# VH-VL binders against Protein RESPONSE TO ABA AND SALT 1 (RAS1): the designs that were tried, part 3

Target 1, 230 residues: Protein RESPONSE TO ABA AND SALT 1 (RAS1), of Arabidopsis thaliana (Mouse-ear cress) (o04515)
Amino acid sequence: MPNTSSSQSFTIFVDGWLIRHRYFVEQLMCASSLDETNRISLEEQQSLVAQFLSHCLQYYQEKFASVSLAGDNVFTFFCPPWFNSYAKLILWVGDFKPSLVFKLTEVSVADLTRHQKDRISSLKSETRRKEREVMRDFALVQQSVADPPVMLAARRVGAVGMVDGEETDLEEAMEVLKAGMAAAMNNADQLRCSTVGKVVEILTPPQAIKVLRTIGQLHLRLRDRDQERA
Below, E stands for the ipSAE of ESMFold2; O stands for the ipSAE of OpenDDE; V2 stands for 0.75 times the mean of E and O plus 0.25 times the DockQ between their complexes.

## First folded at step 1 (VH-VL)

Design e15 (framework fv_ebronucimab; at its last look DockQ between E and O 0.04; V2 from the best seeds 0.00; counts 0 for: pae O 7.4 > 2, grease 20.2 > 18.9, placed apart)
Fold by OpenDDE, look of step 2:
Structure e15 (fold): chain C 230 residues (1-230), chain A 124 residues (1-124), chain B 111 residues (1-111)
Amino acid sequence: as target 1 above (230 residues)
Amino acid sequence: EVQLVESGGGLVQPGRSLRLSCAASGFTFDDYAMNWVRQAPGKGLEWVSGISWNSGYISYADSVQGRFTISRDNGKNSLYLQMNSLRAEDTALYFCAKDLEYSGWLYPDAFDIWGQGTMVTVSS
Amino acid sequence: QSELTQPRSVSGSPGQSVTISCTGTSSDVGYYNYVHWYQQHPGKAPKLLISDVSKRPSGVPDRFSGSKSGNTASLTISGLQAEDEADYYCSSYTSSYTFYVFGTGTDVTVL
């Protein structure tokens, strides 16, 4: 039975999460302003960065839990109802592409040190490599759907109906697919979290705040449902 | 060989002006922020001023703010410090120092190359 | 002008290890990894020993090492040699009105 309850539960979570997210983004916006940057202590900056990262991590933790329990609803997470139409066009394995963080960093921080640039460049290369790995794994999972047993079963269902035992084979194949899809999603989410974390480690707190502001704003744009009503 | 050579130091009376120069060689001068650091006789190091590679960012220590002006000529590979309204407490060996890395000078880097310094003495 | 606090002097015998502390605030030493160390022999210009808390430039012996915890950075000189007798200065970026600050300096003596 499609565990429709997991995706619904996650949707409810996201609604609450977004309220908190908006608040964080506002704080990051304030902290990133020239006048405000000088007003908040380093401890406050670090705290804000840490809290926001924790907030983001919570999202993916809950997502992971939900994906793990989703069963047939795992496919919903690849095209989530909580994303707007624009977001759906730019989705990579159910969310933003990890390497996008580097572009956002580039536009958010103008004055990186040479050392930071080198580190970011290295990290970018690594992240892209891992993205390719995730995509390869994902492709393998998708190719499994075209395996002869599944295709034969599908053809038979369309032509003469399923014979004894074929239904079981198809069900098993679907379970393998679902598990593979869930794994791919989880790996992608892990890469997203890791990439953001590593970028933040390279940056100073003020720089991190600027990047996280941009990331936070992007998340709001991707999840804003009100744009579809306009 | 990477080198910085300071010049322009000397004995001056209080209230007078002096201009220091630093000639850079052996590296791409316009890729790095440059700094002035001074050391009073028998005392520690004090950062005086810094300037980014394109002069877009300039900063001063509070002790010299409004009196000193840092500038550079990338075409001549030269750094300058115009010192006005000199005081006795400005007496020091003045070093030219190069930033370690190209950073856009948002955050000052370590100084990897130093000159030998030029002595400024302010006395009546 | 706020300086980073260093011990006035540190001494050790040849072959021993000595540590120099550099204490600041969350606005300088604690800000990021922008703490640097310089060695200055008498009558000479300062020399960069350690950059970014722990990075050793080319030509600096491995017996020099740097670390940081909280608002305190440390320079450790292991296997102390006669040539290590000098003044040592820490420095840091600061978010205050002054963009760069030096420590008070430490005189290292080899006994």
Scores: ipSAE 0.015, ipTM 0.553, lowest interface PAE 7.4, mean pLDDT 86
Fold by ESMFold2-Fast, scan of step 1:
Structure e15 (fold): chain C 230 residues (1-230), chain A 124 residues (1-124), chain B 111 residues (1-111)
Amino acid sequence: as target 1 above (230 residues)
Amino acid sequence: EVQLVESGGGLVQPGRSLRLSCAASGFTFDDYAMNWVRQAPGKGLEWVSGISWNSGYISYADSVQGRFTISRDNGKNSLYLQMNSLRAEDTALYFCAKDLEYSGWLYPDAFDIWGQGTMVTVSS
Amino acid sequence: QSELTQPRSVSGSPGQSVTISCTGTSSDVGYYNYVHWYQQHPGKAPKLLISDVSKRPSGVPDRFSGSKSGNTASLTISGLQAEDEADYYCSSYTSSYTFYVFGTGTDVTVL
C-alpha cells in the first residue's frame, strides 16, 4: 500500500528544525558582526560551526529516512510543495544546487588568501563535475520509464484479462524506479552536504561563520511563503 | 618519496605524559588534514584525532577527549600528539595518516599515506 | 572502539572470489558514499585499497572491487592469491561528522 504519511512526518520534523535553525542563524549573525577586539575564541567559533553543520546534517539525514519510507510519495521530494514560488525556479534535484555554495562564499568573504582561492577553484571544478555525474545517473533512472517492459506493462494496466505475470512485472519495475529515485536524491543531498563541509574546511572559522550565516539565511528565504510577494 | 615518520613512543607509567611527532616529506604538508590512528596489540584500528590544514578545526575520539592534544607546525612539516593522563588502554601502535584530498576533513577522506607507527606502552 | 560490523574471518582457495561485508546504519554507510577499505599485512601499516565505495588508487589491482547496497558495503577480491592473506578494514563517516569510524576488521585466509 502507498504510504502518504512520510512527507507529513518530515514536514512536522522541519517545523521544529526551523525553530532551532533560526536560533543558530541568530548566533551566526551575532558572531559574524563582532570586530576583532570582541571576537569569540577560535574554540568557541569552531564549536558554533560544528553545531550548525550538525544541525544541517540532521535535516538531510531525516530527509533520507523520510524518502526511504515515502513509497509513492518519493516523487513529492523532487517537486516539494514546502518551498516558495521563487525557490521552485532554482531547485536542482529537489533542493539547492551544490555549486550555489561557491557564490554564497564569494559574497560572504572578502579576505580569502591566494591559497584558499586556489583550493576553492579546484573544489568548484570538482563539484560541477559531480553535479553532472548526479544528473547523468538521474537521467538513467528516468530512462527506465521508457524501457519496453515498463511501457508495455503500463499499457496493460486496467486491461481485461491481464495475467499475474504482467501485473508482477509492472509492480517490480515501479519498485526499481522508486528505489532509483530515492538513491538519486540521496546522492544529490550527499553532494550538498559535502560541498558545504569542504568549503568550511578551506575557510578559517571566522570566514566559515560568515558563509554559514548566509547559507542559513538562504534556507529561511527559500521556505518563506511571504517572500513570494517580493 | 612521500613519507610520514613517527617518533616519541616508548614505555611510560600510567598517569604520565608522552609527546608523539610525525615528520612529513615529499608533499605539500600544509595542503592536507592530518590524523592519528592507533592499533592496540592484536586489535583493530581506532581513529584518535585529526587536524585541518590551518589548525582551524580539530577533533578527537571520545576515548581521548580532554587528555590528548593534536597540533601541527606547517613550517617544520610536523604533526604532534601530546598525550596526558595516560591509561593502560592507551597502549597501542600510533600511526600518522594523511588525508587523500585537500578538503576532505569534515567528511572522512581516505588516508592514502601512513607512517610505520610508533609503539606506546602504558604499564607499571 | 568500532561501530561498523565486519565478519571476523573469511577464507577461500587460490583463484576463488571472496567478499567482505561492512555493515553500519542509515546514518553512516547507508547514507554516505564515503566508505573506504584498507589492507594490513602483519607488522605493516595499513594500505589504502578502495576509496569512496568503489575507487581504486593507482597501483591497486583491478581484482579488488567495492560496492554498496543499503547499510552494507562490500569488498570483493577476485582471483585470490597468497599475498591477499591479510586483515581488511572498512571505514565510514558517522553522524558525528568530525569522527572517523573503522570496521571491526576481517582476517582473510587463503587455503
Scores: ipSAE 0.323, ipTM 0.706, lowest interface PAE 3.8, mean pLDDT 83
Fold by ESMFold2, look of step 2:
Structure e15 (fold): chain C 230 residues (1-230), chain A 124 residues (1-124), chain B 111 residues (1-111)
Amino acid sequence: as target 1 above (230 residues)
Amino acid sequence: EVQLVESGGGLVQPGRSLRLSCAASGFTFDDYAMNWVRQAPGKGLEWVSGISWNSGYISYADSVQGRFTISRDNGKNSLYLQMNSLRAEDTALYFCAKDLEYSGWLYPDAFDIWGQGTMVTVSS
Amino acid sequence: QSELTQPRSVSGSPGQSVTISCTGTSSDVGYYNYVHWYQQHPGKAPKLLISDVSKRPSGVPDRFSGSKSGNTASLTISGLQAEDEADYYCSSYTSSYTFYVFGTGTDVTVL
């Protein structure tokens, strides 16, 4: 069998996932265009929300499995080939920043109650704190690569070559960094998923459908390679 | 004092209906998702149903789907469970439980406040 | 249909550490960081002991700790005391966002 890396296998998964994603975005667009008298039932709206969120969760569950197996390929997930060039410029820990959902909510929903606004404001503050924690924890792991013994060994490679023992120290430091990158990405993805879920629960189903439509449309644009080549 | 008080339990014949109530006090009821959990005599805990703060999102265990209806009245700080087509296996102590934080339907939360329960016995 | 598996009973002497396992799958316990633990004394309602794998609510003694590895979450009771004799349940999802499930329960006995 061909030697397929975890990032190559995930890219193939994403192709199939995007086909299903387009289907769900079409359903969200249809549901959000209905007026009050033609609106599908609350049960059907809840079901559509649940189905779309499960579809999105499948992406992150498959990513989690792929990143956990990635080894040296973990670096690919930080700058993924399955995003277009525009998207790659604005990535945060390999994907969108969790707090983006608050801006998307603001542009998608005009009728938030005061109670909903207060809850969203509290969630926004909590989410931004957790974003900083993810970055702080990853920065601490990065410092291990910058430790003086590792830096000394790296300078020697450029002039003389590494002495036995120094190669082992560099390899150990790189394994720590790779594990730290995988952990940071998993923590970021968990925060992405939980933040969207908490926003959806604050919203009514009709409001949630509008926000999820906007999220879904944005994600299509971030993965659509055809437009950036025109 | 934060508390949940269940009521409406009793003895009922199979095929009949019963309505449980849960009165909440000491916290902002409409900030939280609420749940029903049951425990058959001598058995473990079984989640029955959950409802979001605004009733927009509702879930049921497979064993009660189509027979039980959860609802809430935020104006009365009350949670309800309408139980139709009761069966012997529905015999249990029914607890009302509050989510720890605001989320409960999409990402399962812990239940930090529980009532003492109300007993439902279904027998003929 | 999906269950979180716990041992039926665990016992220990006062002062000993005991550990209760909660085993699920890669799609629930192995994936989510939303595993919770409850303590239930006879005739009483359950009490939240640990949330989100390892977070201890206010008022819960620090001898209770939680962890997760692979598809198994663990509750550890350090310095076992007579009052710790109770039933213990874990909880999580087993297959999707739409289900909340409890573990099979573990009876802890203090010898």
Scores: ipSAE 0.449, ipTM 0.760, lowest interface PAE 3.0, mean pLDDT 83
ESMFold2 (binder alone), look of step 2: mean pLDDT 90; pTM 0.938

Design e16 (framework fv_ebronucimab)
Fold by ESMFold2-Fast, scan of step 1:
Structure e16 (fold): chain C 230 residues (1-230), chain A 124 residues (1-124), chain B 111 residues (1-111)
Amino acid sequence: as target 1 above (230 residues)
Amino acid sequence: EVQLVESGGGLVQPGRSLRLSCAASGFTFDDYAMNWVRQAPGKGLEWVSGISWNSGYISYADSVQGRFTISRDNGKNSLYLQMNSLRAEDTALYFCAKDRLYFGESYYDAFDIWGQGTMVTVSS
Amino acid sequence: QSELTQPRSVSGSPGQSVTISCTGTSSDVGYYNYVHWYQQHPGKAPKLLISDVSKRPSGVPDRFSGSKSGNTASLTISGLQAEDEADYYCSSYTSSYTFYVFGTGTDVTVL
């Protein structure tokens, strides 16, 4: 699968983004390990959470631009080469599955109130419903290329004496597919970001710091080239 | 019925203080982020401040930072805005607005319910 | 930035279509699909008209539609009616937790 166009620009962006990401993960690790006496102020905790969320949103903003300009290379974002082999086994629409955030929250936070648990449970149900909607819309896009005229035209690619209009019909179908795939990816990424943001807003700042630390550390691990690949 | 009712507005001299209240009814107040939005006479909408469902996240517009304090009392279904060091440019109709989403999302989502506003006039 | 740019006013005749633009930056309007539109009649509180770029809340006529391209979102009112005469504001989340931003507002006049 050669990857020689717009996804390379995204990879170059990410190299610089990862330097800042490692800094933020270190700050979150430090903040989450401080005892009562050395705990930073609530205002400083809120600032750190806001800065890290902004940093994560910058990643998806750049990915949105890259996916929108991908053209023929939009397929690469569904099977991204910048993730290690382990990450590729657990990807959903080219990146993490939004509902994974709830498992990471459970692992990171032991002191959720009853009120927070109820709100998280409701959000989890809605997130899973929205995941199904993204997949349904994506399936409809894929089914659009199963139209009999398109499949017939594909069988005749390279055949002598193609009829006037056959190449145009196939080209139009491929443009619809590419546009639909870009839309599906962007909808999936919007759900990823909204799910993280909604979870953070349910949590107190100290709890949010613990969850974001876990998310940040996991992201670094899934991109770690030092990990042995299958 | 879902309703927001603002109160506490009035005429106040520059440099003085005023406290606005917003009473919520018809929904589970402690599940939603709340916002203050103002509109000067004949001017556009300006977001002033937002507070998350649990008061864990609070933000202010640069124009009011350090002078205004947003707070809420979930037991009383009420939102407040303490306005200190008032200036002539703070003269506006002040709206209370609710974020659309149940999940405690802040002011970055749509405001689906608005109050009718309370007028604050700052003049000598 | 501090505010999204809208035209000061647009006008049209009944049955005509009008479009209002809302221009921001890559850190707000261009960032995600978190662009909302509000309608405000004189002396009244704003009402949510369009959410998430293109979604209509219950009770909003299908004459109102929204779209977005790059750093510009657009509200289109088709089949313009006398009751559409109002001020229209866009809003967007910024990629910072420090503020929520409204557009400069557009006065729609039905001639």
Scores: ipSAE 0.005, ipTM 0.459, lowest interface PAE 12.8, mean pLDDT 81

Design e2 (framework fv_ebronucimab)
Fold by ESMFold2-Fast, scan of step 1:
Structure e2 (fold): chain C 230 residues (1-230), chain A 119 residues (1-119), chain B 111 residues (1-111)
Amino acid sequence: as target 1 above (230 residues)
Amino acid sequence: EVQLVESGGGLVQPGRSLRLSCAASGFTFDDYAMNWVRQAPGKGLEWVSGISWNSGSISYADSVQGRFTISRDNGKNSLYLQMNSLRAEDTALYFCAKDFYELGAFDIWGQGTMVTVSS
Amino acid sequence: QSELTQPRSVSGSPGQSVTISCTGTSSDVGGYNYVHWYQQHPGKAPKLLISDVSKRPSGVPDRFSGSKSGNTASLTISGLQAEDEADYYCSSYAGSYTSYVFGTGTDVTVL
């Protein structure tokens, strides 16, 4: 189990991850722009797709480890200071909404077959169902914190200060909230990774490269040039 | 037609190694996360290890962390479990299981392969 | 808690209803709707019976139903039949990608 400052460790990880991310996005851009005479082999296309998916999965694995193993502040990941103001307004559980992947696929690929469209439609329906479940489960966590120890303490009229028991109850409720938020974040990240991976599996390698390029470019565009205070 | 077939089990001495295999057929193997689940004789189910469709995410139960290694070969439709430093408490029937959507719903199971760790 | 807690056994007569509880924490059963139920007959591999708390896979009779309240999920078998005599296990997503935990198991006896 790590005994380092997890927010420092994750920040250092992300700096290196972004350098690799820019490299992969450039490779995807290059591969998606090649004509027939310069097209890389099918094997090379599949390798690039697999490498980029592993790169993206590593980000979420490290984020989860930072919260669950290193004890990092899960609240930071729900309103990350490294995302620009626009990104912060459209975040879903701290990152992109999984169903956004389907819109990115539509704008990136014009030559989807009927079979691919049917498979994507089915996956989209299942993904949206799972998005609702993540939100419902998080709502239950929020309700469990609001009921009754926190609500009982909060309802006191004209009270100044708190007794030791009340402070302990609020601290325990906060730990339950942090655990529930970490769980919601992990569920959301699992759905993000699963959705991207399953879309890629429906697509041909050239189509997958176009979609992953768009996803990679969007991620870069959502990050702030300068760190912003919350 | 849709099936998982485990192999590689047997009698092995404590401290030794054993490698389990699982052959998949009847479905697109590389679309799904795969898991190993074990059951000691007369006992309950214990999740052992899981691997995502592209090998990008791998997890282990605390009881096997550092000793077991899960891997897959999508070109061969095969899942593997390399078991090192075996202990008597690793004695169990080992099942290979397919995860429907990477959220733990194991919809297809093999019949299991028996591993007995005894001196 | 590393394992989800189930009663060791439940019993009922044919046509009766039985309910099996599965209790975890806010970081597994309580935190997610990814709780699943499995039926295992002696000498056989487990069979997925209920997925995602309450969803019935194709081919599973509607007399099997699932629910969840807080940290406890429940499997209800209505119209109990002789062939329902088996071991039942719950499982839950354990808070990390490809990581899961099983319940202690419940032996259902049809009297």
Scores: ipSAE 0.000, ipTM 0.416, lowest interface PAE 16.8, mean pLDDT 82

Design e3 (framework fv_ebronucimab)
Fold by ESMFold2-Fast, scan of step 1:
Structure e3 (fold): chain C 230 residues (1-230), chain A 120 residues (1-120), chain B 111 residues (1-111)
Amino acid sequence: as target 1 above (230 residues)
Amino acid sequence: EVQLVESGGGLVQPGRSLRLSCAASGFTFDDYAMNWVRQAPGKGLEWVSGISWNSGSISYADSVQGRFTISRDNGKNSLYLQMNSLRAEDTALYFCAKGYDWLESAFDIWGQGTMVTVSS
Amino acid sequence: QSELTQPRSVSGSPGQSVTISCTGTSSDVGGYNYVHWYQQHPGKAPKLLISDVSKRPSGVPDRFSGSKSGNTASLTISGLQAEDEADYYCSSYAGSYTSYVFGTGTDVTVL
């Protein structure tokens, strides 16, 4: 009776999600070309944007379900094996840093109005503040729960056996740390989704398609080890 | 200086419609998400609906989905709630509340509320 | 949607501390740091008291504090004063992009 862990189930989900993701990236590229020749309606552009945002949200909802509902090991998601070596060096709480979206917007869109630039500037400031809050809250959790196991280990250097109850206290501290990591990841993922959604709201549909295309292409580049391995 | 003022409440029969308004002043209305929250007599608070600064993102509680429509007019600094197919269970004091966005924001500014009574 | 569970009432004497719990699930209180607290005096609109679990808005006294452990958030009022007599509500992001939930509310009585 073979049984699959939640992290294995999530990996299987991601494989299917990536096939759909490649399809959406191709649709976004096609939509940009059709817009240049006036061969795509505003309604079609808005529909594609909404579909792609829903596709991205599904990824984070499944990740949440794997960690928070199915009880999967959160440590795996802070250092995911499905990212290439370059991607692993630039991750923030297991995935892209939300403020990266603003750099991608700047690279992708040359025709932002003054009003759009003002809105993006305000959103950038709020996003960076929220990024600091995620990291500060996580650091406090690490400090409050990680210190006792470290101190216990230091005091037990060279000792044989554990004092009665010490192993239970250590295990409880690790469960509190795992819960804190899951909360940090969920807050980070919500900020990622919220930031992309808010940027899209500021942009026109043609501008949004350009940004989402760039985001989608970058995501594939960070996971392109499958194409590298012939 | 900063305030929200609701209006449009009243007595209405089941199955009928009512439109609520909320007038904002003292802040840049088009920078913020707006929400409707209700409170039945002697009961607790229930979030009803939210709308982003540019109307690009709109959400509803399951209890009102398909019956209520939230909208805003940034030129008039006004928020609206169109309530159709009203039920006795919709009887409540309706507050408008300012947040940053509909997904995560706390509601930092509230109006005094407008009473909606749905009865035969 | 299901409401977050709060005690119906808590009471204390002036100068004492009271704590109000707000219990949800891993899909709301336990899953996110988007828990907020509101104070409502009779006949008045709610007032934001604590945001994002533990942050005090400008003008809120430091005797009000918030915390969270697992699926339960807590509001603590130290140095209880007569003007603290009010209803208190928690709220949380509900784990989907279309919903928030409020708590059942707690009546605080100052003796």
Scores: ipSAE 0.013, ipTM 0.579, lowest interface PAE 8.4, mean pLDDT 82

Design e4 (framework fv_ebronucimab)
Fold by ESMFold2-Fast, scan of step 1:
Formats: C-alpha cells, structure tokens, sequence
Structure e4 (fold): chain C 230 residues (1-230), chain A 120 residues (1-120), chain B 111 residues (1-111)
C-alpha cells in the first residue's frame, strides 16, 4: 500500500527510535563484557535493564497507535519495509516469534540455576501455547477473506456491471479484515513484550543484560542490510 | 562486492596537509563505526582515529591529536581524514576499516590502503 | 594510548601448535571481552581472524582458537601449516565506542 501520513509518521518515529536503540545496545554490550572487578553496580544494572525494556515497549506502543489511527496501514506492519529480505521471510505476525527469546537466552547465558531452568521451561510451554492461540485467531481472519461472498464482492470491484451495493459489501469486508489483522498483531506484540519481561524477571541482572544485548543486536540485524548468506 | 577504496595519498613535505578519502560500497554505511589504521613501512598496525555511525563519538591516537580530523558524509558513503602539520613519522600506508556491527568493536572489512610519504 | 604487548616472533614446525600472547591492562584486555585477532600476509590488508576473544568468523579454520586470562589474551594455531606464516596482531576495545588499541605484532615463522 502507498504511504499514508500515519505510516510516514511511524517510519519517522522508527528512525529516531533506532538512534536510541543503538545507544542502548552499546550500553548493554559494554555492561555484558565487564569482568567482576569492573562490573557496574547492581542499581545501575537494574536501571539499564528497566530503561531498555521501556525503550522496547515504546516501539510497540507507537505501532499500536499507528494501526489504531490508520487501519489501512495494518498490511504494511505485517511485512514492514524497514526489515531486510531475510527478516521478511522469517517474520511471525510482522516481527520476531516470541519463543525465539528462549533460544537467545540459552546462547547468551551459561550459568542458569536449576530453578531458573525449570521456570524458563514452564514459561516456554505457556508461550508456545499462546503463539498457537494467536495463529488460530489469525486463521479465522484469513478464513473470513476466503468466504465466497467476500471474494465474490472483491472480484466485482472495478469490473463491468457492478451490482448496487457490491462496493459497500467489499468496503465492510475490508474493515472486518483490517480489524482482525490489527487484533492479531496487537496480541502478538503483547506476547512479545510479556515474554521478554517474564524472562528478565526470572534472570539475575547480569544475565538479563546478556540476553537483552542479544535481543537488541538481533533487532538491528533484522534492519535493511546487505547479508552475504541471506 | 563489499568494498572500501582509499584515495588521496602521495608525497608531501613536512608541515603540509593532505586529505584522505575512503569510498564505501556494498553495505549500509551509516550503520557502522569507521576507522583509520596506518602501517609504517616494515612496522606494525597503529590505530589512528575512529568515528561512530552518526559522528557523535570521535577519538584520536595521542600521536595525531590536534593535527588530524576524521569526518564522514553518510549521504556520499564516504569517510575522510584531514591531515595537518604532517611529520616524517606520519609516513605510512593508511587503511580504511569498518567495524563488524554497531557495538561489535572488530574490523571485518579493510581497504587496500593509500600510501602517504612525508619527506623533503 | 599504549599498545598491547606481543612477542616479536614465534616459530614452529608444520603440524605443531604455537601460541601468541597479547598483554594489556585492566582498562582494555583485562576489563572487556572485546579482544580481536588479525592475520596479515605480506603485501596484503589485514584479515579478521578471531573476534570477541574466541569467536571464529565464517571461513576461518577451527585450528585457530582464542582465549583470555586476566590481562592476557592468547591466540593458538594448532596443526601449523605453511600458509599460516604471517604477521598476527591483537586489538582490544579500550573503554569507549571509537577507542581501540592494537598489539605490537608477532611474526609467525613456519620452519
């Protein structure tokens, strides 16, 4: 779809958000690589974690606002132009799949306690169940588009001999589709934020910093960049 | 097809100035920190200067502080090094180098270098 | 800023292992896990060989390995081959985004 004022506004927001994001990733990388002698205080670690989580939440809050104000932009957010070609291929409801966070945790943290592993395992099962619920709800939205009356109405727009009321039926069907897609996206984004937050809650601050560094770096790698083995 | 190509080197007398350029292609230039690294004939690598992706952070080696100025033009995918008050000890092959990724602090792409000779 | 200290030269026979040390301070090698190694063949630009103490970039053989203890990082070349004859440089993050220090360099000779 052509850019609307709202879609352009969100793109401008992302440009500014990325400046802050690069700053936070640098802070997390410095903090995650310090040895015990040079480790920043517990209070400073907790502050950095909280600030980065708030920064990530702001992205999804602004995306929600843009979708709510301009429903026609929802199609853009399912395949965002600011992601590279590889990212677009592996997207789950327009962004990273929540359960990916658990793989990133495993590669980032080597010193998980048995208690933490048990809590993460439980959370992983819950997250995968909720991912299935999001996809089930989205499948119902897709089915509504495949419904013969909706498809018939769509095929008649712009065709010779439009029947009175067919254009209105298509417009109503498109609004239902956009609302359903927006709901699926909002539920997916809520699951993304809650999964990251719950993992951080299970981890110690030094462990959380390592995981958030990896997540932050991954988000930057999903931007439009040349990739040798895409 | 990722490339860094340096230019602007040459023979120059002590006390004079030279401006080096580095043209980048094949990657998103404004996502990465860029650096100048030099190597005197038969000697080791010496980091000269670095600049962050948005020019917000700039640093220089003590040996060039106050004499050299690093800059970048993201719209032209170009990095520059303005060298003033050149000395015989500045004679070296000057490499342009890219950081692997924002915050990785490793130089994964290097140009072939441009030779600067400071002699009377 | 001071350079990181490396031995001037190291030698070995084909098939043997050689280790190159890189010694800094607590504000560079000792303070951060951002130590990198570069290989430079005569007349060529340097090539990134190891990043972040021990990470091998794609295309680098597993006979190259890195480690760190205190203020000293080490590069080990196992199963030494003729094509490994080159100069090797370490480098470390030195406390700011654009502040890097290089090692003095080590010439590896394959006897």
Amino acid sequence: as target 1 above (230 residues)
Amino acid sequence: EVQLVESGGGLVQPGRSLRLSCAASGFTFDDYAMNWVRQAPGKGLEWVSGISWNSGSISYADSVQGRFTISRDNGKNSLYLQMNSLRAEDTALYFCAKDTYFGEYAFDIWGQGTMVTVSS
Amino acid sequence: QSELTQPRSVSGSPGQSVTISCTGTSSDVGGYNYVHWYQQHPGKAPKLLISDVSKRPSGVPDRFSGSKSGNTASLTISGLQAEDEADYYCSSYAGSYTSYVFGTGTDVTVL
Scores: ipSAE 0.000, ipTM 0.400, lowest interface PAE 17.6, mean pLDDT 80

